# Designs tried in a protein design chat: VH-VL binders against q9m8y4. Part 27

Target 1, 142 residues: q9m8y4
Amino acid sequence: MATKSTGGTEKTKSIEVKKKLINVLIVDDDPLNRRLHEMIIKTIGGISQTAKNGEEAVILHRDGEASFDLILMDKEMPERDGVSTTKKLREMKVTSMIVGVTSVADQEEERKAFMEAGLNHCLEKPLTKAKIFPLISHLFDA
Below, E stands for the ipSAE of ESMFold2; O stands for the ipSAE of OpenDDE; V2 stands for 0.75 times the mean of E and O plus 0.25 times the DockQ between their complexes.

## First folded at step 18 (VH-VL; framework fv_nivolumab)

Design f1 (at its last look DockQ between E and O 0.66; V2 from the best seeds 0.79)
Fold by ESMFold2, look of step 18:
Structure f1 (fold): chain C 142 residues (1-142), chain A 121 residues (1-121), chain B 107 residues (1-107)
Amino acid sequence: as target 1 above (142 residues)
Amino acid sequence: QVQLVESGGGVVQPGRSLRLDCKASGFTFSSYGMHWVRQAPGKGLEWVAVISRKGDNKYYADSVKGRFTISRDNSKNTLFLQMNSLRAEDTAVYYCARDLYVGDTLPFDYWGQGTLVTVSS
Amino acid sequence: EIVLTQSPATLSLSPGERATLSCRASQSVSRYLAWYQQKPGQAPRLLIYDASNRATGIPARFSGSGSGTDFTLTISSLEPEDFAVYYCQQYDNLPFTFGQGTKVEIK
């Protein structure tokens, strides 16, 4: 008789129960994207606020004195695009984790320029829990 | 007048592919997110997929993920659904639907008349 | 996945009567619930969005209420064109889901 199984048993992970919620700013000019990304962030314990363009994102940090643990930054936006917005936020000494969420169609050079603007990471759409959670899991420990 | 007209349905064998088109008129197509929703004969509605106004963001129901691809060509005012590895349970009328334009909400304010896809051996 | 349960399955009424249709969500969907009407051989038509807002061109006899998990569509006085199947739909979480429908039929 051959043995029937060789599997390991780490099919589930327990996590520390007292994780905090994170404050997330979602910056995207498409209302559908803002809602979809808000849904994803909710599933991992985030509380979202939105901005419809980069200028609104800058205003929130300047005028409202807002501070976020995480900023999800789209690249192509009217008023102020993601590259310009990220540069401006870093000039303003914003230390939030900024993750670019870009089109799969963007060329390598375009993504490199976006990273140089001051992103911590750059992800391709669609945003999913699997893509984002490993990058931000440490934010829940503080 | 907003119009959405689906085409490309038909009878196909399991494992085959089919592409659906949805042609839009009467509104600025590139300003709206678009969805596919299906309805099996005599059954209720099932959301299938969504695509953002630029086509850069796409989400799928688990039942079709990996087999179906939503896409759009804004220069031709056309939404597409490429359906690969079709199964009998994909048999349905397929509707394209437009997101509500007002505010940051997602319900479907305009629907096409639908196109029937029948997958049978 | 958020399950929407509609009740009753069938509502048999006469023109002029009040119809009350229920939709219960398996978890809170906040205000993000819509109602659609579908007649045989036709596409669905949006009636109500965000729980209580009438869509463009929808007559005042249609009203929606509720929040969280319990939602109601009310048709204050049924007209002949109102005999149809009605679906609720949530858009608070992916995947978007629909209820199984309530058929409003003539007694």
Scores: ipSAE 0.771, ipTM 0.877, lowest interface PAE 1.0, mean pLDDT 89
Fold by OpenDDE, look of step 18:
Structure f1 (fold): chain C 142 residues (1-142), chain A 121 residues (1-121), chain B 107 residues (1-107)
Amino acid sequence: as target 1 above (142 residues)
Amino acid sequence: QVQLVESGGGVVQPGRSLRLDCKASGFTFSSYGMHWVRQAPGKGLEWVAVISRKGDNKYYADSVKGRFTISRDNSKNTLFLQMNSLRAEDTAVYYCARDLYVGDTLPFDYWGQGTLVTVSS
Amino acid sequence: EIVLTQSPATLSLSPGERATLSCRASQSVSRYLAWYQQKPGQAPRLLIYDASNRATGIPARFSGSGSGTDFTLTISSLEPEDFAVYYCQQYDNLPFTFGQGTKVEIK
């Protein structure tokens, strides 16, 4: 009586951990800065949408269709600046991580005011993968 | 008419410093990002650096990072390249170029005539 | 960095002939590719941007095509003034990089 050892081929379900793409909003009035930041976000495995000013950023959220994991917020923009925009987004109960993007030339008091508006973090230009990745690494584990 | 005019090139020894200027005219200088591109004699084009329209954002090629500084004075319609710790491999014609932005594009639509920098012992 | 490889290195043709130049990227650059013309002793001139858009003032005989990694510049009928060096450039990622160039010369 030959015991047929049924070797159960454990199908190792390779859980393809679908690397969740981070959805990023880039808010900057300078088209070059928007494009450069898009390049950086692409290198970290994110997808990005852009807004030219704070008002466009607010409109994107008002229409209820936009959900972002990360918002890169410039400080100085026409129509609506970064401080006002950040405050407005928080008033709208937006829970995205908002990272202020500032210049080295910005005064400490200005950066403080920007943080107090509701930023999670503040980074100095130029943005790099090395600067952004530590802030968002936990978003990949979620 | 859009015009870019580079100046400041010359012959320098290794380890020395040189500053290049690029004077812009015929357009609103403060509305455009600007680039430096160089070309070694008989060689191809190499991107060097970019600066945003306000001068608040800058990126460099690895070959010049830590040695070169791009800057601008919008009140004078002038782009600058401070070059420190110059090397023989920095020998090139240096061009300033305007960033064309149509939609999300970043090609260089206008170039200066270039200025020659020669680094030799 | 993204490496752009142009081919051929030299293209020898006669006036009136069709020129086809290739640019291959080491990775996808989407549509973010430009073509430049450079004549001896002159600065580069923008010909094509976003792979297929002609820059202002560029004659209709110049056309660009391609996406991702493979791009082509075509000159439908060469004029005497078209004999020059042509460079492709990507602006999809930093650093911005150029191809090594293709020389179009008179046969």
Scores: ipSAE 0.904, ipTM 0.945, lowest interface PAE 0.5, mean pLDDT 93
ESMFold2 (binder alone), look of step 18: mean pLDDT 92; pTM 0.938

Design f2 (at its last look DockQ between E and O 0.80; V2 from the best seeds 0.79)
Fold by ESMFold2, look of step 18:
Structure f2 (fold): chain C 142 residues (1-142), chain A 121 residues (1-121), chain B 107 residues (1-107)
Amino acid sequence: as target 1 above (142 residues)
Amino acid sequence: QVQLVESGGGVVQPGRSLRLDCKASGFTFSSYGMHWVRQAPGKGLEWVAVISRKGDNKYYADSVKGRFTISRDNSKNTLFLQMNSLRAEDTAVYYCARDLYVGDYLPFDYWGQGTLVTVSS
Amino acid sequence: EIVLTQSPATLSLSPGERATLSCRASQDVSRYLAWYQQKPGQAPRLLIYDASNRATGIPARFSGSGSGTDFTLTISSLEPEDFAVYYCQQYDNLPFTFGQGTKVEIK
């Protein structure tokens, strides 16, 4: 950077753009869902970690070393459900974008209650690039 | 022992519908993801669809999306494939398969015997 | 979609010979690659998962290797029951896809 040209003809150098990746936590009690959602996140340039229930997601944040740009939160989980987990994370001052990923069968009132727990958005399964990328595209801008 | 038994195949005309069943036994059906895979006569294998253990997450191959619906009834240990708007290219033996996703991402560790669907005018 | 290309299409060998089957993925699939055997009139049988792990009950003469894009199934000494069609399958990304198959036939 501080080095000036020596005054000759210089070739135009291609500059490789440093890729922007997002750090994603996938919280779902079904190992197949975690794998499927990891596949989708990989296609949009995300790096995933997983938590198999809400309590594991809380523990990751309590240790203070984990930080995520995006959390994908399933609603129905056995040890701590997604509503309770989202409330707890917001109580802990977690500012990550949290997107709920719920069953198609959820009623409007159930979805609204989940949003009020502290979600930024709520999506119906199946998770797809088309559904999630418009909601999170700003995270890739830096 | 793990067993998967498909049924419901047959001969149907293009544009018609057919439902396939896959009856599971010898394992806790509700703990496993399930798939449909098909094989046209004399051809290779094509993955068709997957359904999560609770039935809340489903994905399809593009060739069947919008026409086929995978579902399950865990109380009856049964996987289903509803096939609408059938085409000649849907002619195949249809297999159900169990996806045991643990650790190393195991693929289809158990398969049924298959049921033949023939779509002909 | 990830395309798996198997080579050769047909492998003509005698019992006791070593068979080497190749599967090449159009994209990196890490180790998420399985091998299946299919005999006429039967369902496929899982042989190898995660590129190199033998499924339960599979004889030691079957082995898998590779990662990323290039994978190999080896049958160290063909038995009469090994003459069949072999498919590779990736499960790294949707849609899950299979190779077109390699037929291992008696010479």
Scores: ipSAE 0.700, ipTM 0.857, lowest interface PAE 1.3, mean pLDDT 88
Fold by OpenDDE, look of step 18:
Structure f2 (fold): chain C 142 residues (1-142), chain A 121 residues (1-121), chain B 107 residues (1-107)
Amino acid sequence: as target 1 above (142 residues)
Amino acid sequence: QVQLVESGGGVVQPGRSLRLDCKASGFTFSSYGMHWVRQAPGKGLEWVAVISRKGDNKYYADSVKGRFTISRDNSKNTLFLQMNSLRAEDTAVYYCARDLYVGDYLPFDYWGQGTLVTVSS
Amino acid sequence: EIVLTQSPATLSLSPGERATLSCRASQDVSRYLAWYQQKPGQAPRLLIYDASNRATGIPARFSGSGSGTDFTLTISSLEPEDFAVYYCQQYDNLPFTFGQGTKVEIK
């Protein structure tokens, strides 16, 4: 009586680690900058929403519907600038990583003031995948 | 009427530098991103560089990165392309083009007539 | 970079005929595709943006279609002034890239 060892092929359920898509808010008054940053976020596997100024960014958070892992914040915008917006978002208890996006022409004192407003990081234009990825790599492992 | 006029083209030797100008009129220059696009003789179109409306953000094609610098003076309605370390393969008609932003799209809606740059020994 | 491949390289047609030009992208570019016309000795002219939107002043005989990787420019009835080189261009990612062009010539 030959015991047929039914080798149960354990279907290794490849747990497709659903790479958690990073949700990103891009805040910039320049439509070209918004689009360029959107391209970069797409290349890193993120989903982006855009705001044209700081006031729009605040409104998105006030309505309670928006939750972002990352916010790319321009410094100079009409209606509400990046510094004021960052402060307001922190007052609202927004815990998103906020990365200030500055120009090479910006003074060190201006960058310092921007950081003191509540930024996690500050990056100089142009943004690149290489600049952003190290800052957010830990968000993919969570 | 929207008008873009390139100038500064000419014949130069390899390794030399050249500056191109693009004068804009008929629109609010400071409201638009601007591009340089080139076309080698008898060849297709190649994007070269882009600059934001404030001039604070710039990107380049790999073929010109580190050698070319795009800039602008909004007070003079002028776009610039500083070209250093010129190579024979840089020989082309150089066009300035206006960025069209409609919704989320960035095509080039207006082009200059171009200026010819010839790099030859 | 995203490579755009246009076909055919040359299209020989008569006035009044329908022209169909193809542009294929090496990866998905969504609808971020434009079409340009260039006549000899002239700068390119924008025809279509967002794959299917006609630019201002472009005649109705020009139409664009497609999404993702496959795009088409159609000229419903060729006019004498339509004989030119046509380029597709993607603006989904940097660097912005053009196809190699399709020449529409008179038969």
Scores: ipSAE 0.888, ipTM 0.930, lowest interface PAE 0.5, mean pLDDT 93
ESMFold2 (binder alone), look of step 18: mean pLDDT 93; pTM 0.940

Design f3 (at its last look DockQ between E and O 0.75; V2 from the best seeds 0.78)
Fold by OpenDDE, look of step 18:
Structure f3 (fold): chain C 142 residues (1-142), chain A 121 residues (1-121), chain B 107 residues (1-107)
Amino acid sequence: as target 1 above (142 residues)
Amino acid sequence: QVQLVESGGGVVQPGRSLRLDCKASGFTFSSYGMHWVRQAPGKGLEWVAVISRKGDNKYYADSVKGRFTISRDNSKNTLFLQMNSLRAEDTAVYYCARDLYVGDYLPFDYWGQGTLVTVSS
Amino acid sequence: EIVLTQSPATLSLSPGERATLSCRASQSVYRYLAWYQQKPGQAPRLLIYDASNRATGIPARFSGSGSGTDFTLTISSLEPEDFAVYYCQQYDNLPFTFGQGTKVEIK
C-alpha cells in the first residue's frame, strides 16, 4: 500500500505588500517648481496634487475631500504665503506632514518663523529624492 | 517679439572658466523658467540646466553638475551660465531657452541663436 | 535617465510626400513629449508639445501622436522648408532628454 505523499504545494501567497501610495500636496506659485516637485514625488512612488497658493491649499482641506500624507509648502506665494497657510492648516486640525520648501537665500529667522508656524520639516531647494525620502520612509510602513 | 540673445562664447583652454549671458526681451522675463541647452558640433541636443522664474530653484545635468552654475538677474532680463573647470567635451553651441508652461507641460518654446564655446588645448 | 530613440536616422523623401518619424522612450513619459525642428545653422523650433498639440504658428501639416513610450511625428505633405533635423524631447523626468534626431532630407 504505497502511501501517496500528497506533497501539498503550499502556494506561498506572495502577499504583494501593496506599497501604500503616498498622497502629496505641492503648494507653490511657480508652475515650474510645481512640475519639478511632481517629478520628484513620482520617483518616490507618490501621487501628487498641486495648489498655486496657500488659499487653494486651505480650500482643498475645507471641502473635506482632501487627505494628504505629505504637503510640500513653498514660503513665498501670492494671496496666502506658506507661513500663514501652515498656521491655518494646523488650526483646521490637518495632521499631514508639512515640509517647508525654502531657498538658500532665505534668512535663518525666516526659516525659524516658518517652522514655528507648524512645519514638521524644512528643506532647501532644490528638492531631491535623497532629501525627501528619509522624511517619509516611515509613511510607507504604516 | 520674444527674443533671446546669447553672448560670451569663445575659445578657452581646458580647466578654465567662462561665463555666458542670455539677454531676454519681448516678454516678462521674471514670469518664466529658463533653460540652457547645448549642442556639440554635428551632434544632438543636450539639456544642461534649469532655473525657476525667481531663481530660487535650480537643477543640472549630471555632466555639468558641480562645475556649472545657472543664475539670473530679473532686473536686467538676463540669464547666466557660469562654466568652471571646462573640458573638451563641453565644446558646443549653447542655447538659452524659455520654458513654456501650458497646463502641466514644460517644453521649450523660444530659443536664442546660441553662442559657441570651444574648449581646446 | 529616460532614453529617447528616434527612427529612422535618415528619411529621404520628395516634396509632397508623407513623412513619418518615430520616437520611443525607455520608459513611459505619458504625454510629456515635444517635437522640435532644427535647420542648419539655426536654433531648434518647437513644433509639438503634449505629444499632439501644435505650437503657435506651426502649420497643420505637422501632427503628433502617441502616449507612454511610442510617439510619432507626421508631416502630411512635405514642403521644401521641412527638410531638416527633427528631435523629440521628454519632460516627464529630470534630466530632460532628447532623441538623437531624425534627418529628413530631399531624395
Scores: ipSAE 0.889, ipTM 0.932, lowest interface PAE 0.5, mean pLDDT 93
Fold by ESMFold2, look of step 18:
Structure f3 (fold): chain C 142 residues (1-142), chain A 121 residues (1-121), chain B 107 residues (1-107)
Amino acid sequence: as target 1 above (142 residues)
Amino acid sequence: QVQLVESGGGVVQPGRSLRLDCKASGFTFSSYGMHWVRQAPGKGLEWVAVISRKGDNKYYADSVKGRFTISRDNSKNTLFLQMNSLRAEDTAVYYCARDLYVGDYLPFDYWGQGTLVTVSS
Amino acid sequence: EIVLTQSPATLSLSPGERATLSCRASQSVYRYLAWYQQKPGQAPRLLIYDASNRATGIPARFSGSGSGTDFTLTISSLEPEDFAVYYCQQYDNLPFTFGQGTKVEIK
């Protein structure tokens, strides 16, 4: 019997995906921001903890012996800001990937200084899956 | 006493713009995240947007993304919703609402009385 | 987007009766579920947050239970002021979403 193929070829991307849960620290002085960012991190397969300011983030690494695959670092915080916190964590030999999450109102020079403190990347708020996932996708390869 | 009062609603033609204000009193406005929630006549509730206490973080429902802008002025205890490119589907009572953060929870603990926006030709 | 389905759509009861309202989520929202009451021409009022915690000033006759995908609001003995529409709302993930409502009306 004759058959007709409907003949479209769809490019099918088959990629071997290796599952790994990542541990994320969210550092932001706004409890709403911490929760909103936790929601985003959950959608990409992350397990998150929070710190309410930079000093708490430093103490967590010193006193609790915590280690994270990713740190989301807000810039403006009251006890210790993100720039100072990032510098301190790098002095402490923290090797986590650190992504700054900044206000859209920040000037280019402010973002440059933040990068120079030891960030791997810097993003503008709002945090979204589209903004963060391309930067961290390698953390899921194991 | 906590109070939220919306204003700026009215009748507008499709494609036009309108700004809603929400004036807060009776609490420390700058300590709370704020939301807009709308309700079409005779229908249920739809979340529209959220803004963080400092105004540095904002998220929108897909139905309004790119057309509406949430903002706040903490020195004036006022929340804003700028609504551009209005459509008939945007016809609703618009409420401002304060979030309640207790641990990791974000329910809306106080609401304004609402302001009606009607988009029609 | 997480869809919340409330049942029944309408619950017709008399004062003094127990009301049981259901909210089912399309995926787990854990305990991030709130309940609101709305009377005609009025703004919603928060009743329950975190699935089971009563908001400030809410009478003890209102209770919430459940986790994951299945949630219940119970009004142990209906008062005349309790005849209203009730909405559930999830805040586990963006966008925040509401159920379509359950109307509790006088029989």
Scores: ipSAE 0.692, ipTM 0.860, lowest interface PAE 1.4, mean pLDDT 89
ESMFold2 (binder alone), look of step 18: mean pLDDT 93; pTM 0.947

Design f4 (at its last look DockQ between E and O 0.58; V2 from the best seeds 0.73)
Fold by OpenDDE, look of step 18:
Structure f4 (fold): chain C 142 residues (1-142), chain A 121 residues (1-121), chain B 107 residues (1-107)
Amino acid sequence: as target 1 above (142 residues)
Amino acid sequence: QVQLVESGGGVVQPGRSLRLDCKASGFTFSSYGMHWVRQAPGKGLEWVAIISRKGDNKYYADSVKGRFTISRDNSKNTLFLQMNSLRAEDTAVYYCARDLYVGDYLPFDYWGQGTLVTVSS
Amino acid sequence: EIVLTQSPATLSLSPGERATLSCRASQSVSRYLAWYQQKPGQAPRLLIYDASNRATGIPARFSGSGSGTDFTLTISSLEPEDFAVYYCQQYDNLPFTFGQGTKVEIK
């Protein structure tokens, strides 16, 4: 009586680690900069929404519908600049990672003031995958 | 009428530098991103560089990165391309082009007539 | 970089005939594709943007279609002035890249 050992093929359920898409807000008054940053975010596996100025960014959060993992914040914008916007978002208890995006021409004192407004990080233009990825890599492991 | 006029092209030896200018007229220059695109003789089009409307953001093709610098003076309605360490492969007609980004689009809607750069020993 | 491959390399047709040009991307470029016309000794001219939108002043005989990786430029009835080189260009990602071009020539 040959006991047929039914080798149960354990279907290794490949846990498709659903790569959590990072939700990013891009705040910049220059539509070209918004588009360029959108391209970069796409390459890192994120999805992005855009705001044309700081006031739009604040409104998105006030309405309670927006939750972002990352906010790319331009410094100089009409209506509401990056410093004021960052302060306001922090006052609103927004816990998103806010990365200031500055120009090479910006003075060190200006960057310092921007950081003091509540930035997590400050990066110089041009943004690249290499610059952004180290800052957000931990968001993919959660 | 929108007009872009390139200048500064010529014949140079390898390793030398050259500066190209593009004078814009007929539109609000400071409201638009600008591009350089080149075309080698008898070849296709190659994108070279982009600059934002304020000049604060710049990207380059890998073929020119570290050697070329795009810049602009909005007060003079002029786009620039500083070309250093020129190579024979840089021989091309160089075009300046306006970026048409109105909301969702990023094509080159206006082009200059181009200026010829020849790098030859 | 995203590689754009145009086909055919050369298209020989007569005036009044329909021209169909293909542009294939190595990866999806969504709708961020433009078409340009270039005549000998002239700068390129924008024909189509966002895959299917005609630029200002472009005749209705020019049309663009497609999305993702496969795009088509159609000239419904060739005019004598349409014999030129046509380039596709993607602006979905940096670097911006062009196809190698299709030459439309008179038969």
Scores: ipSAE 0.866, ipTM 0.920, lowest interface PAE 0.6, mean pLDDT 93
Fold by ESMFold2, look of step 18:
Structure f4 (fold): chain C 142 residues (1-142), chain A 121 residues (1-121), chain B 107 residues (1-107)
Amino acid sequence: as target 1 above (142 residues)
Amino acid sequence: QVQLVESGGGVVQPGRSLRLDCKASGFTFSSYGMHWVRQAPGKGLEWVAIISRKGDNKYYADSVKGRFTISRDNSKNTLFLQMNSLRAEDTAVYYCARDLYVGDYLPFDYWGQGTLVTVSS
Amino acid sequence: EIVLTQSPATLSLSPGERATLSCRASQSVSRYLAWYQQKPGQAPRLLIYDASNRATGIPARFSGSGSGTDFTLTISSLEPEDFAVYYCQQYDNLPFTFGQGTKVEIK
């Protein structure tokens, strides 16, 4: 049997790659979804904070001490749903990238209303690195 | 008393399909995430899949991705695993398991007794 | 994928002795580590979660410790019912993974 091997290349210089660490808010009423999405975000170099509903997400921004590069927004939540939460955050002049992550993204009227609330993008669950990284890769530029 | 009862195991040929059921009782099924975990004879444990409480979020081990589908019917308190394109290496006891409901923790606090799937010619 | 390596593979002890089981992760799993007990022909039983918290109904002789990559399950004084296989499991990243097991057997 023939074997093929690649020659070793000695690295004379290393280029230090400095990636911006991104701050992510995960808004979902299911604690399992919050944890699973934290795992995905960690694989792409994000630091996550969670909110269990839309009102908690609003409160975090009202105090003026929280700042997020990315907000992952579930649609169906008790107390304040993702559509209402997104509208409120945009009224408050929050400029974060907001990506909807929901099971109903392909229902035309619901998807349209969610996008019109102020989303930058809307994805169907499950959240994966492959689905989200192309949409947010510019956030890692310095 | 929390109870999980798997069924649907059996002997099948490679390339065939099989569906496993897990019937839940003694807790509010729709409030918990659910998992499948398997154990090949004489081997260790392998996580297979997870499904969220509403069934809208699902993840799979790479070894089964594209072949297995986890699902649930909350009105019947039943978790499912549809297994397509079965291979010899899928031979195992399959357990359903409930995730721990304490904060955001994910380990499995209750397990069924398992159902054996044997894939052989 | 995070590999969990358990040692020793087999631990031969007598009732009343202390058992110390090790689990080492290939990368940090923080405190997201659980321990399970499994007897022949039975499903696994959760003993410890989040590295050190005993699950409901687990006797105080079982304790867990560690964080990051190195974890320990201790059984302070073995009872006859404790001779079984023990697995560690991480839930810090997908896919969730288990160690290969440590068998605790009667000497």
Scores: ipSAE 0.685, ipTM 0.841, lowest interface PAE 1.5, mean pLDDT 88
ESMFold2 (binder alone), look of step 18: mean pLDDT 92; pTM 0.936

